# Ledger of designs, part 33: VHH binders against Twinfilin (twfA)

Target 1, 335 residues: Twinfilin (twfA), of Dictyostelium discoideum (Social amoeba) (q869t1)
Amino acid sequence: MSHSSGIPASQELISAFGSANTGDVRLIKVVIKNDELVVDQKLNVQSDFETDLELAHSVLQKDSPCYILYKKDDKSIELTGYNWIFMFFVPDNAKVREKMTYAATRGNLKRELGASHFVDEIYSSNMNDFSKKGYQQHKLHQESEAPLTMEEQQRNDEKEQGLFVGGGGSGMHVHGISFPVDSDASTAVSNFINKKFNYIELSVNVDDEKIIFSSSSNIDIEAISSKISSTEPSFHFFRYSHQHEGENLDSIIYIYSCPDGSNGTKSAPVRKRMLFSSSKANVEQLVTSHNVKIDLKLEINSPSEISEESIINELHPPKVEEKKAFSKPSRPGRK
Below, E stands for the ipSAE of ESMFold2; O stands for the ipSAE of OpenDDE; V2 stands for 0.75 times the mean of E and O plus 0.25 times the DockQ between their complexes.

## First folded at step 16 (VHH; framework vhh_3k1k_2)

Design d5 (from d2 with E107Y; at its last look DockQ between E and O 0.38; V2 from the best seeds 0.00; counts 0 for: pae E 4.1 > 2)
Fold by ESMFold2, look of step 17:
Structure d5 (fold): chain B 335 residues (1-335), chain A 122 residues (1-122)
Amino acid sequence: as target 1 above (335 residues)
Amino acid sequence: QVQLVESGGALVQPGGSLRLSCAASGFTFSRYSMRWYRQAPGKEREWVASISSKGSYTYYEDSVKGRFTISRDDARNTVYLQMNSLKPEDTAVYYCARDKYTPGSYYDFDYWGQGTQVTVSS
């Protein structure tokens, strides 16, 4: 831990989850405060598992990311207590730094609480996905999108309009739609992987429901902001080759941009924003399925949110790392 | 050509039972979730029930829970709706539909049948 640090779970959170795992708590809302994962809210069981899903919706705030640890009604067969759903809400209009912090922290949170407790996961930018109807849609979609072997995938593509379902990475995000991928987009990804280009832009053709190629080039990090549309949602991959503290590093940066009308941008139509947002994981998987690790993921609403300084600060925090990772959480102020 | 053909609609007395069938063709039935909708005169089409592609999950609109049962037979490419304890408010044209996943737009579908009339007298 002293050589690498992350945002730890507070002792309060660990204790609360342990108690809830065998008690009458339905959900625990978790947020990051003062570089620590803390309990924001706990709500008790009111009804059955499905009806209580509206409680998950009720604790969301439209501008703020959070995690929800949501207890099901069925007991674990391998662990003491109940099975849980790990919910991760990342609204499109949250600040880039906040989105990245929560995205980077979710894995550690699950590990510290015991990943085996979580039998399902819901990740979404849409508040309504954390509800009874959203859960139902999640289960229906999850079952329909089971991974296929290459031979099964080829046969299905030949019989109908194809969807590409790949393996690799940490698995598919459950909120994403698998769109067909144009051959030009597949070629662009290959060229990025093979280092022919250090930058590619991908998009979604909403009328054809396809992931498509927009552009590729070799650019400096300073040029990233100028490549990002202020009017259209878009996906970007950039390989940032740099030297930090004597080491040569190649950092892979994945940027999802969704202009929302802020900072001189124009908001795209709702349907388009939804389709792009739902495609984030599928677009990421195009690269990660080739055993490439993404070192930084950014979600932004304006090109002005991206700079060399912001990227370097996210990759290499300038602050002196201290051995206070096990310090007591700061007590929240009371008013 | 995707086709969905409903059958089994009838006139039934309150408290009666009825089973609707929907024969599917022109697609790989076992890969898709299926839904039932209904539309009463002068009202919007409303979702009634859903069944996942492997049948592991079924969901119902609140007013039909415990009375209606959706099921599927993949060998016969057919989805069913068993309707028990029928009430006058269940009177509607019933449609089966193939699920379409659209983020943020729940109960979406891309193909539906011509419908079958269910009338519950009062």
Scores: ipSAE 0.489, ipTM 0.857, lowest interface PAE 2.1, mean pLDDT 80
Fold by OpenDDE, look of step 16:
Structure d5 (fold): chain B 335 residues (1-335), chain A 122 residues (1-122)
Amino acid sequence: as target 1 above (335 residues)
Amino acid sequence: QVQLVESGGALVQPGGSLRLSCAASGFTFSRYSMRWYRQAPGKEREWVASISSKGSYTYYEDSVKGRFTISRDDARNTVYLQMNSLKPEDTAVYYCARDKYTPGSYYDFDYWGQGTQVTVSS
């Protein structure tokens, strides 16, 4: 079951978008409410495509993220209907949780509505970018091979440093949004780095929008499975001290656990799962920023998915004996 | 060093035509969007036209739409402004500028020339 890594679209939204392809709707403002993507506002065509861009600006709220599905004047060649611009507004003053949720849901929204409908995308924290002038500037810069201004680079970097949201290969990158780290969590990381503990568990307080400390201990590898919750997502760092091929190794293992309802687990709410997923990279950075290499990264849904054997196999995969391809004897040259 | 040199400014009668040129040097011209600005006596500098690096997008101030055409020749590192149906209100010093992206600013530029005088008078 492809764990939809994002907030689902309401039937109303899907229907509205479909109807807009044949109707007079210029734009649809989309927001997340009650863990669903819903239509917040629809505006009709008033003028030409560029002039009506001011309508996009008019529907924005300075402190609230939103999507705007904006219909162009040209029809799609491949699909029934018009070409659309996907607009993503994320104001800087928005709550981190909201930013993350919207960022993580962006790909899902496109997918559910049909990604091919969208021929352009505008992502910005500035309301003015959602205007005629903003659009023109956007187009001018899209073609420019000029070195990205520092600001553009930062924006791109923020885009690229996207936090991987969700299992199942479609890595939704949530740009640059990180939860602050609680002091106890920082201390736990330090203790882990300093080998006071070989195991730490971190979590995300969704309400406070913080990475928090859960637990720390010294454990054996066999105890790892027992540390994984069947009902709550969490982050785990484990230092595995062991011998391999006569060498003493300290392997750092990073585990993201997120119950999904499978194998006797209880799935966390979608929003919570998205927030945790989006925080994976940030949490990883807490350890790697201390010049510590993570040797193994695991993502699991159930405690049953992790064992000593599974970890060892991942750390030290059995040497697949290269079956020496039997050199086919050179066919004796026909004289 | 980045240089922009405007030319082609002249005195013309109302209804006349003029073609301005801007020769660019000191940077990879084909990678940058270019802009024309103008400044009339006692007025602020105003944006006139923009052209994308590949020439796929052109934009104009409303007062010059339909009359002015911006174009570029990357082989010659030159941007042009064809001005038709000139009006006395078009009298200004015209400047070529290299486009710069600045968040929240839509008409920003980092380099510009000395300008060329266009005078429209009967």
Scores: ipSAE 0.766, ipTM 0.927, lowest interface PAE 0.6, mean pLDDT 88
ESMFold2, look of step 16: ipSAE 0.473; ipTM 0.849
ESMFold2 (binder alone), look of step 16: mean pLDDT 81; pTM 0.836
ESMFold2 (binder alone), look of step 17: mean pLDDT 83; pTM 0.836
OpenDDE, look of step 17: ipSAE 0.760; ipTM 0.926
ESMFold2, look of step 19: ipSAE 0.247; ipTM 0.741
ESMFold2 (binder alone), look of step 19: mean pLDDT 82; pTM 0.834
OpenDDE, look of step 19: ipSAE 0.753; ipTM 0.922

Design d6 (from a5 with S30K; at its last look DockQ between E and O 0.27; V2 from the best seeds 0.00; counts 0 for: pae E 6.3 > 2)
Fold by ESMFold2, look of step 16:
Formats: sequence, structure tokens, C-alpha cells
Structure d6 (fold): chain B 335 residues (1-335), chain A 122 residues (1-122)
Amino acid sequence: as target 1 above (335 residues)
Amino acid sequence: QVQLVESGGALVQPGGSLRLSCAASGFTFKRYSMRWYRQAPGKEREWVASISSKGSYTYYEDSVKGRFTISRDDARNTVYLQMNSLKPEDTAVYYCARDKWTPGSYEDFDYWGQGTQVTVSS
């Protein structure tokens, strides 16, 4: 998301943060009420920065998202006042609409208060991550570099997808939003796994926030482009039967399409686009939970991006002699 | 293939010092945070100290702060625990451990060594 959610910070919150930046407040718990960011709790400094981290844990409610603006003991190098940590707690059992609203609003909150005050951030669904020991683990993990094997790259991609939906922050734990699955969608996935169909389309019911079934069929790879809406986001699984280097392969391809207005498409409303984007991992898991490996994952903005040639090039890249001086893009690295 | 081998445990007098070593092999050592744990007689295993993969962050259990120092040598794939001002309550088997790659609590780890005995008595 390149724009704010439109939920403003209350005057009380802005004033409270300004006073806390030069005063004795340790933390401010922020919630969204009546489409406004408001102060829910303020707690004062009682000890040093690390000891007081237990106060952050103490203000969490197990089923309710919130933000915590947490003041450190060190002063900013460039700004008046202290350095702060931005904390975003999103419990797994919170309502999906609530999770979405808080995720979409976090960037606006930081910008309205002055993003440069926040030198670190913690995003997690686990209450224990908002404590002294949780903070220490967060710092330890910040130095960890993901391995670069194919499995490691997939985990890195899933991490970025979560961070992208949640406004791009790095944190100790990455948690996606979980959606209920309609029975017809579960049946369609089973039929795809059992090879009754080589293609299925899934969607999300915006009102009920459920993963639902759209269509299934047996198609050729050249027909995929015609199955993809130019106006609605959608999810697609396709089994591509082909030969490569003399071997018969059945490659499983997962496509997320999100029209953006380019190339003859029309952009869907922001809320719908966010709902579908946040569902990507859950939709993927419907197939992978059956011990099925997805061989290719594509995120596209237009049906025209899908062709047999584009899929083959992504699935089996041409062999390239090692060259440190350049890289050959197969397509733009778009999200 | 992951192997962690602790050494350096001994019998020492109260107030004495020891340096423990943990030789690591079978994984990309410099990419992992490392920890020391200990288990005293009749007690559950407890965390002692952690060091981040690049060594920029170290953390200690409160009872050992200021007395113990964790460090690492990536060229030798080795984690150290320098223990000063030893007390009888530090008597335990000390284990080094590799943090889990998957995010988790500070007590989460996936591999640990056989341990080395430290005994502090008069």
C-alpha cells in the first residue's frame, strides 16, 4: 500500500505523544475507535528502558489488536526528545476486519506522529514478544540472514508478503491473517489435488471474509489468460503438464492476480485489494497442506502477463554462464 | 551433521574463573545466534546467555550479569563463556545451543551439545 488508510490520529493522541516525548511517560497504548486513533492507556516510567518492557506486555488484551508507542531511555541524535519503538500487536483470534484496519492504519499513525522518532518496530501476534525477553530475542533475530536455498527463498518471499500487507515493517514474528474457507472451495482444492481438474479459481467473499470457490475446469496453458479477470483480484492454481529435457513434468503453478489499471485492467477498491493480498498465504496453504509442492508462484497485475513462454521461462530459466557484471531480468520484480 | 562440543568445565573454588568453549560444525555458524544453558542438580535447564550471529548483541540471565561474558570466534566456529567470580550456585552442566532458525522465544533452540561439568565448591 502506497497511501494511508484515512484514519486520523486524535488531537488527544498527538498532544499525548508530544508531551511524552519530553516527559515521564513510558508508553502509550493506541487503539482505533470510531475511525480515529485514540489513546487507550498511558503508563509512566518506573525503571530503566529494559525493565519497563514488562509494562508493554501488561497492557495487551489477548483478542484485541493495538499499537504501543514505547519510549526508550536514549535521546534522538537529530530530533528533540527520545527514541521510540513502534509496537504493533495483532492477535490471531482478532476479527479479520479489525486486523485489516489496524494493518492499513499503522503507516499513517507513524507518519502523523513523525516516523523518524521510531528507531525500531515490533510486529507480532504473540503477547510474549512485547516484553523484556521478547525484545532481546527481537534484537538477536534482526541480525539473522535468511539462507538462500530455494526453500529459504520461499520463506523469505512469504515474509515479505506479510510485511508488504502490514505496511512493510520488519519484526520478530511474521503472522498472516487467517480466513475461513467455504466448503465448495475445500472441495475444489481436493478435486484439483486428485487431478479431476487441472485448473481452479478461488476468490474471497468481501462481506463474509471467506475464501470461496469461483470455477474449475480442464484447460490448456494458453487458456489461463482468458480465465483471469481484468477487474477483480483472484487466485488460480494450474497443473502444467509438459516435457523439459526429456522428462515429463506436472508443475503446480499458483497465480495471484491483482488488476492495477494497467494494460486495459481496472483497479479494484483498496479494501478488496488488501483483503485478497492478505489471503495469499492462506490460499497457498490450502494446496500445500496436502503435501503438494508449488513449483511456481506468480503475482501479476494483468492477464496479459501470462503465457506459455513466460511460465516456461520462470519455471525453467535459460542456463546462464556466471557473470558478475550484469543480470538478465525475465520480468520486472513487481509485488 | 550438526555437532556442538563443549569443553573447559572443571572444579573451582568460589571466586574463581573458568572459560568454556563450544566448537561447532555441520552448519553455517556465522548465520546463527548461539546460546549457553545450564542445568543444576535437581533443577530444570535454564538459559544463561545469548550472542547474536554477528556478535553485536549479548544478553545474560540476571544472576550472571557482570560475571559472565559470552563471545564468538567465527573464524574458528567457536562460542565462549568466560565465567568470573564463580559461586556455588553456578554449579551445573553447561550446554551450548544453536538458536532455531524459525522465530520463537528466547528459550527456543534446535541443537545442543553433550555439556561440560562446572563445579564450584570449597
Scores: ipSAE 0.060, ipTM 0.633, lowest interface PAE 6.3, mean pLDDT 78
Fold by OpenDDE, look of step 16:
Structure d6 (fold): chain B 335 residues (1-335), chain A 122 residues (1-122)
Amino acid sequence: as target 1 above (335 residues)
Amino acid sequence: QVQLVESGGALVQPGGSLRLSCAASGFTFKRYSMRWYRQAPGKEREWVASISSKGSYTYYEDSVKGRFTISRDDARNTVYLQMNSLKPEDTAVYYCARDKWTPGSYEDFDYWGQGTQVTVSS
C-alpha cells in the first residue's frame, strides 16, 4: 500500500486545476486545512504572464506557507492544457510544524495534479521572489553557472535536495527544519551516551513543536518489541551489548516506529506521521553529534516487526557463503 | 580582479542610434548574467536591461522596450546594448554590471564599470 507520504489533495482542488487548463484562471493558491490540500484563492488572467506575476505576490500572507499554481501563457506540448509554475512560499517566521508539513506535501501535490504540468518551480521565503522582478531574477539565476556562494549552494542544495521530501522509500525528510529539543530529552540523550541507560525513547510534541522525552530504562534485547507502541509514532535508541565471534560489542540501534494501521496497529494522523518522519534525521543527530556511531537503523510499523533474531540478523548478517562459482573449465582450445 | 569597461557612449540626435559595449575580465564571463544600468543627472540609477548567462532570457525596462537590445558575445567576453530611436530622456551615464542573484535582495549586481556617457540632444 503506497503510503501516501503527504497531505492529499481535495477533489475540489483537483477539479479546479483541471478546469483552469481550459479556463481563465491565472493562479490557484493552495493551502493545507484539516489535513487536506484545498483551494484558498483563485485569480483570473488579467494581463500577460509576466505582468500577472504580481497577482502571485498579492495573495501571499507574510506568516503562512502556501502553494501557488501559476499558469503560463504557453501551452504544453505533451499535455493538454498550459504549462504551469509551481510556487512554494515558506516564510521564515512560520511555525516549524507548518513548514515541515508543507515541505513534505510538496511532492505529493505535484504528483496528484500531474508533475509534468509544472515546467518550473519557485521556492522562497521572500515574498518579493513571487513577482515579475522575482521571476526574472529566478530565470537569470537558473541559467547562471556562477559558483554559488556557500550560502547559495546551500540553498540550492537545500532546494535540489528537496529540503522537503527525501525521495527515499519510507520517510519524508524535511531538511533544514528542526524542532527544538526539550531539556529532558537532551538529558535522556546524555544519559544514554554516558551509559546510564541502554534504552531511551523520544517523541515529538506536535503542539509545542518540540522533541520530548518519553522514557529511559535498562532493558534486554528481548524487551525491545514491548517498548514499541502500536498506536503512536516514536523514536528509540538502544545499546545492544553482546558477544559476536568472541568479541564484546556495543551496538547502537536507532529505531523509528510509526504505526500505519497494519498488523493490528492504529495509524496516526497523516500530519503527525509526516512530522515524525521528517524529524528522524534531527533525532538521529542528537546522538551522532556526540560522536556516537549508529550501527543499525530500523524503520518499523508494528511491534511485530522487531525481534531479537531480526536485530541480530541485521547487525550480523550470515556470511553468505560465496558459492565459489565453479570456474567453468576453460574449453580446451581447438588445436 | 573583476573589471568591466564600458564604451560607445556619444552625443547623438533624437532618433539616433548607439551601440554600447562592455568588456569583461577577471572572471568566467559565460557563467554570469549581465545587466545594463543608467543614471541621469540628479536621478537614481535605474535598471535598463538584463541578459542571462546563456542568452536565453533577456529583460528590459518598460521605457526602453522595443528600442533597446541587449546581447552578448562570450568569445569576446563582451555584453552589448544596442540603442535605437534614442530620446532626450535616455541621456545618462550607462553602466555595465555583473549579475548577482540574491534571493529577496534588490542588489542585483556585485560589480559595475565606470560607465559611458550617452547624450541625446538636438
Scores: ipSAE 0.728, ipTM 0.910, lowest interface PAE 0.6, mean pLDDT 87
ESMFold2 (binder alone), look of step 16: mean pLDDT 82; pTM 0.830

## First folded at step 17 (VHH; framework vhh_3k1k_2)

Design e1 (from d5 with Y111S; at its last look DockQ between E and O 0.21; V2 from the best seeds 0.00; counts 0 for: pae E 4.6 > 2, placed apart)
Fold by ESMFold2, look of step 17:
Structure e1 (fold): chain B 335 residues (1-335), chain A 122 residues (1-122)
Amino acid sequence: as target 1 above (335 residues)
Amino acid sequence: QVQLVESGGALVQPGGSLRLSCAASGFTFSRYSMRWYRQAPGKEREWVASISSKGSYTYYEDSVKGRFTISRDDARNTVYLQMNSLKPEDTAVYYCARDKYTPGSYYDFDSWGQGTQVTVSS
C-alpha cells in the first residue's frame, strides 16, 4: 500500500491465473523467487468452496510468507470467470526483509492479475486463519464490524442510551492499525511482565486514540470484579497463581470488558465501543510481544461475569458436567 | 448483564424434527454473531452452528450440515436452531451463545445460556 517493490509477476503466474479463472483449479500458491512472483503450487477443485479451504492451510509453510489466490464457486457478474479471495500469509517469525518485500509486493500482484477478480482479502500471521474455520471467522468478523446505517444507529442509540449519534460516511468501520501507546502504559506492561504486579488495567483515550494506563496492583482473584468498571470499556491482564490437580500454575488472563447496560452497567457510546473493540488485538500484543503466552482470553459485559469459579471453568474445563449450579458452560475446544 | 434463555428442547424419535429458540436481552442483539453449541454427557461442549450479525452468513459443523438450520429474528432478539432428521448422536444439552472474535481462535464465545435438553431415542 505504501510503495511497490518492483517485483513482477512471472509469465507462468499470469498464464496460470488466467487458465484457472475458467478451469478447475481451486488455488494457486504464489511466492517470490529470484525477484519474481512465481507459482509454487496449484491445487484442483476437490469439493465445494468451503470444504476446499483446508487445502489453503495445507500449502502453508510456518516460517515463510506467501500469497494464495483462492477461487470461490460463484461467478463474477462483471468479469469472465469466478470470484477470488486474495490471501496473504505473513508469519511473525519470518525474516524482516522478507515480510517487507511481500507487503510491498501485494498491491502489484493484485494489479497485474486484475484487482477486480478479488472480492475479498484475508491477511494474517496465523496459519489457521487460512482454513474453513478461519474463513468462517473472517466473514463473521467482517459483518460484525460493518458500519451501521443511520437508521440502525439511531434505533440502537435510542434503545440503549438515548444518545443521538449521526451516521458515518459510506464506511465508519475502524481498521486494526496499532494505536500509539502512552509511556505509562508501556511501563505498566513491563511491570506486569516482570511480575512487579499481578494485575494491570489499560484503556484507550478516545480523543487521542491512544492506549493509556489506568491502574496496577497486586490482588487476589476475588478482587478482579471490583476492579472492572461498570460504565467504561477496559482491558485487564491478571496473573492467576493457583493449584490445579496438584500442579502449581501461573495463568495469564486477558479480559476485555465492554459494559452493555445489563446487570446495573451502563453502555458506552458507539464510537468508544468501536475503538476499544478494534484495539483488543493490539492491546494483547503489548504482552505477547514479550514472549508471554495468554492462557485465557475473556470478553465480558459486566463485572459480575468474573469469579474464581468462572475463571477455573474456562482454564480447566471439567471432563463431565457434574453440577454447575449458577455457573456457565465450558468453552468449545479449538485447534 | 447479557441474558440468553434457550427453550424448545424435548424428547423426540429418530428422524424427527425440533426447533430451539434462544431469547436474548441485555445487549444490542443485531450487532453480534450468535452460535449454538451442544454438550453430550461426558463430552466437551462442541460448536454446532453460527450466524452472522446481519444473517448473511451461516456455518455448520459437518455432522449437522444439511439437517440443521440456524436463523435469527432481530425484531424479537431471538436466534433459532431448526433441527431435522434427528439422530441419537444429536442427544445433548444445547446452548446458545454470543460470538467472540479472537484472531487465530475459532468458535469462541463470551456469554451463554443455561441450555435446553434434546433427547433422541425410541
Scores: ipSAE 0.200, ipTM 0.701, lowest interface PAE 4.6, mean pLDDT 78
Fold by OpenDDE, look of step 17:
Structure e1 (fold): chain B 335 residues (1-335), chain A 122 residues (1-122)
Amino acid sequence: as target 1 above (335 residues)
Amino acid sequence: QVQLVESGGALVQPGGSLRLSCAASGFTFSRYSMRWYRQAPGKEREWVASISSKGSYTYYEDSVKGRFTISRDDARNTVYLQMNSLKPEDTAVYYCARDKYTPGSYYDFDSWGQGTQVTVSS
């Protein structure tokens, strides 16, 4: 059962989307209410899909994020119905918590409705981008090989930096949303970088929307599992000093832990889980911004998922002995 | 240095046709979307047409739709504007511009030429 880490879609929303593929609906505005994705508004086709983009603009609220499922005029080749544009509006003045919740839920919404229905995606904090002109600019930009925006660069960097190992969820990192870092957390990171401590734990104060310091210490690799909470999400940085193949190595390990109720843990509230998940990249940046390379990224749901052996295996994967294919003896040539 | 040089402007009669050219240099032309603007006397500069870097997308101002065609030749680092069924209202200095993406801005450009004069008069 793929533990959908996001806010689920209501049956109404699913039904509405299905019906829209054969009906006259142009767009569906989707919002999060009571920890469920629900239909807020539906508007019908009035003109061609580019002209009707003005309808998308009209349903946006200045202070609230939303999704807009927008139907194009062309039919899908692969699926029954039309092609859709996934629109994600995140106004700058929205609460960080809300932004993160929507960001974390984006992937889930696509998945639940069928990701293949969406042939394009528009993400913006500017209401005007959800217009005919905005769409045209979007298309021009998509095809352009112009230098990546900072956001695009960050996305690429994130892709290149590798995905967290062990976490099934393609955590869509919300670009541009970062919690302020508390002074103690900054200090802890500095101490970690300066090798005062080989282990630090960070957290997110949900109420204050800040990255905060939890603990720091010098520990052995065997003690890592004991430092991970079974009830609260947390971030961990560990410097693993060890020898491998005769070389002394200091490996930096970044662990995101999020209890989900599995393996004896207590599941954290969905919102909290989403906030922490969305903060993974930001927290990582706290260390990498100091030109420190993360050698291993782990995402776990339970302390039981981490051990010395598991870490070593990830850092130093056993060389798959290329099974020398036994050369079949050349059949003696029939004289 | 980015350079854009427009050419092809002329005096034509209503209903006539012109083809404008813009020669680009100083940058990798094929990586950029290009635009045409025009400015009539006493009026603000207005967007006329856009073409994506690969030419897959073309967009036009409503008043020129069906009459104007924007195209590009990457081998020659040139963007064109074919103008048919010209009207007196099309009289303006036409500018070629390199498209710049700025979030929230739809008609941002970072470079343009000196322009070429198009006059439609009987």
Scores: ipSAE 0.746, ipTM 0.920, lowest interface PAE 0.6, mean pLDDT 88
ESMFold2 (binder alone), look of step 17: mean pLDDT 81; pTM 0.830

Design e2 (from d5 with Y32H; at its last look DockQ between E and O 0.24; V2 from the best seeds 0.00; counts 0 for: pae E 3.3 > 2)
Fold by OpenDDE, look of step 19:
Structure e2 (fold): chain B 335 residues (1-335), chain A 122 residues (1-122)
Amino acid sequence: as target 1 above (335 residues)
Amino acid sequence: QVQLVESGGALVQPGGSLRLSCAASGFTFSRHSMRWYRQAPGKEREWVASISSKGSYTYYEDSVKGRFTISRDDARNTVYLQMNSLKPEDTAVYYCARDKYTPGSYYDFDYWGQGTQVTVSS
């Protein structure tokens, strides 16, 4: 079951989109409410699709992200219905949490409605881009082989570098949005790096949109499972001091834990899970920026998934003894 | 050095036709969208038409729509403006411009020519 890492579409939205393919609806504004994609507003056709682009501008809110499903005048050759433009508005002043949630959900929305319906996409933080002039500019630039601006190149590079922000198969790339780190969290990381503690737990304060400190201690490897919540997502760093093949090793283990309702856990709200998943890379960077290598990265859903044995096996996989195929003795030649 | 040179401007009677040309040099012409602007005496410069790098998209100001046609010849590094059914209100200096891609900016250009005078008068 491909754990769709995004906010699901409501049945109402799906139905509305279907109906719009045969009706007079020009655009559907879609927003996230109560961890569901819902219809916020529908507007009907007033003129040609270029002129009606001004309608898209009129439904935008300065401080709130949204999606706009915009119907073109031409019908699809491959599908029943019209061609659509997928519009994604993310204002700069929006809350970081909202930006992340919407960014992570974009792919899911397209998938649920049918990605093939959308023949074009407009992504912008500027309201003016969602207009007739904006669309024309978009089309002109789309064909332009002009060198990517440094910013665009960086964006593409960031996309290619696959900073997989989010647990579960569909890599939600949240570009450029990171939660600030609380001072206590920073201190905890420093203490970890300086070996004051061999274990730290970090979390995300969703309301304040910050990486925060949860706990620090000196523990044994056997105690790690007991530190993992069955109800709340969390980040864990553990320094595992051990001997392997006669050598003393300090292995750094990074664990992202996110309960999903399996194995006796309680699933966190979808939005919360997305925020934590999106923060995974940033949290990792807190430690790696100190020139510390992470030797093992684990993503788990429940405390039961982690044990001393499991960690050791991942750090030091057993050498598959190549069973030397015993060469069958050559049958003595019949003289 | 990027250079744009407009030509074809003339005095014509109302209802007449004129074709403007803009010769481009100093850059890869086929990679850039091109634009025409005009400036009438005592007025601000206004956008007239745009054409995408591949010619797939053309756009026009409302006042010239149906009368003017923008086109390009990449082999000659030239952009054209065919003007039909000319009106006295079309009297202006016409400028060719190279489209500049700037996020969030509309009708932006980085280079333009010296312009060519078009006068429509009885």
Scores: ipSAE 0.752, ipTM 0.920, lowest interface PAE 0.6, mean pLDDT 88
Fold by ESMFold2, look of step 19:
Structure e2 (fold): chain B 335 residues (1-335), chain A 122 residues (1-122)
Amino acid sequence: as target 1 above (335 residues)
Amino acid sequence: QVQLVESGGALVQPGGSLRLSCAASGFTFSRHSMRWYRQAPGKEREWVASISSKGSYTYYEDSVKGRFTISRDDARNTVYLQMNSLKPEDTAVYYCARDKYTPGSYYDFDYWGQGTQVTVSS
């Protein structure tokens, strides 16, 4: 049977947030323990709002998801107290089920604390995004959310000519990693985008450090687990056509698999694992550069971590708004 | 084609002021964040300032905060850097660049100009 997150905010968390909203607390780190949202850490204001963002970075654990309730310096126009940022850290190392539990719980957390307090939200798998420089990048990107055809064309031209563009005596390099893409991989991406196939697998040639094509096909969602190697790192894109609440949806799912020796898998050599891990964003960009939005990103260590249920729960988290605030589901209610 | 052309660099005494300009062409200027970088002799390139596409957000490296002001004029497709209270350590080639969002990389860009030399000397 499917598990739905009915994980309530603890009374201590609700009280801590209420006090912090008018006090000198800068941030509250929130985790799920014993099926309850609890305070893990509180840190006080030390400096201005942007300088203190390094405190958010300092409370992250590289392999554990968490939420951070982060207080800004400006007062709310409509509410007593300050405006807040809701931060959701979901690291690469976290297990898929843990990621899904935190994803399914985030809406309830915001509602129990009062969603109107949160004027911004940062969601990332990268610890460095929860910092001063990460926040600045977030605001710049947020304002520029509508990519243009011209911008898309320039990015495609850069792939054909490389990322280095310089005119002065400085010889400046564009930030980012240049990655060559095999022609068969480019063709496979085009076929996926054009809906000729609903599934593609991509890999990296370790010796050439080049993105290469592995396979493409039309599959059902139940077949995804069988397509994922238990011994080799790999990248997968799948288009999941389904109905949800009366709507027909085509959800794009991006899966990075890196077997680590757990759950019957075998770990690949360190150099290979590092190369694939560093290529995640570049592989993702092959699809997103065509104005295709990825609806779900999964990072797994074993094929056993994915199922139709796990994908559906992440795409369509259970509703929390219909439950009474500050309560845990009773028997036979949800946990 | 995308082009960025900096101007306004000069030799000035300490405490002086300069305004740098960056004329942009070949793209929809009003939809891109823009940045200034500088590179001093023998040093790595460093980020100086950023301005969002609508100008709502401006950010500065700590050493220039309060002295430098980034601005933009979308009617002229131009980014400016007003530099006040100049110090010898501000001596560098200054580059205008178009912001590029790259997850996990900060202060990234995809196009830059040839640069303009700023020299602050007694």
Scores: ipSAE 0.501, ipTM 0.862, lowest interface PAE 2.2, mean pLDDT 80
ESMFold2, look of step 17: ipSAE 0.433; ipTM 0.835
ESMFold2 (binder alone), look of step 17: mean pLDDT 82; pTM 0.824
OpenDDE, look of step 17: ipSAE 0.739; ipTM 0.918
ESMFold2 (binder alone), look of step 19: mean pLDDT 82; pTM 0.823
ESMFold2, look of step 20: ipSAE 0.344; ipTM 0.795
ESMFold2 (binder alone), look of step 20: mean pLDDT 81; pTM 0.820
OpenDDE, look of step 20: ipSAE 0.751; ipTM 0.922

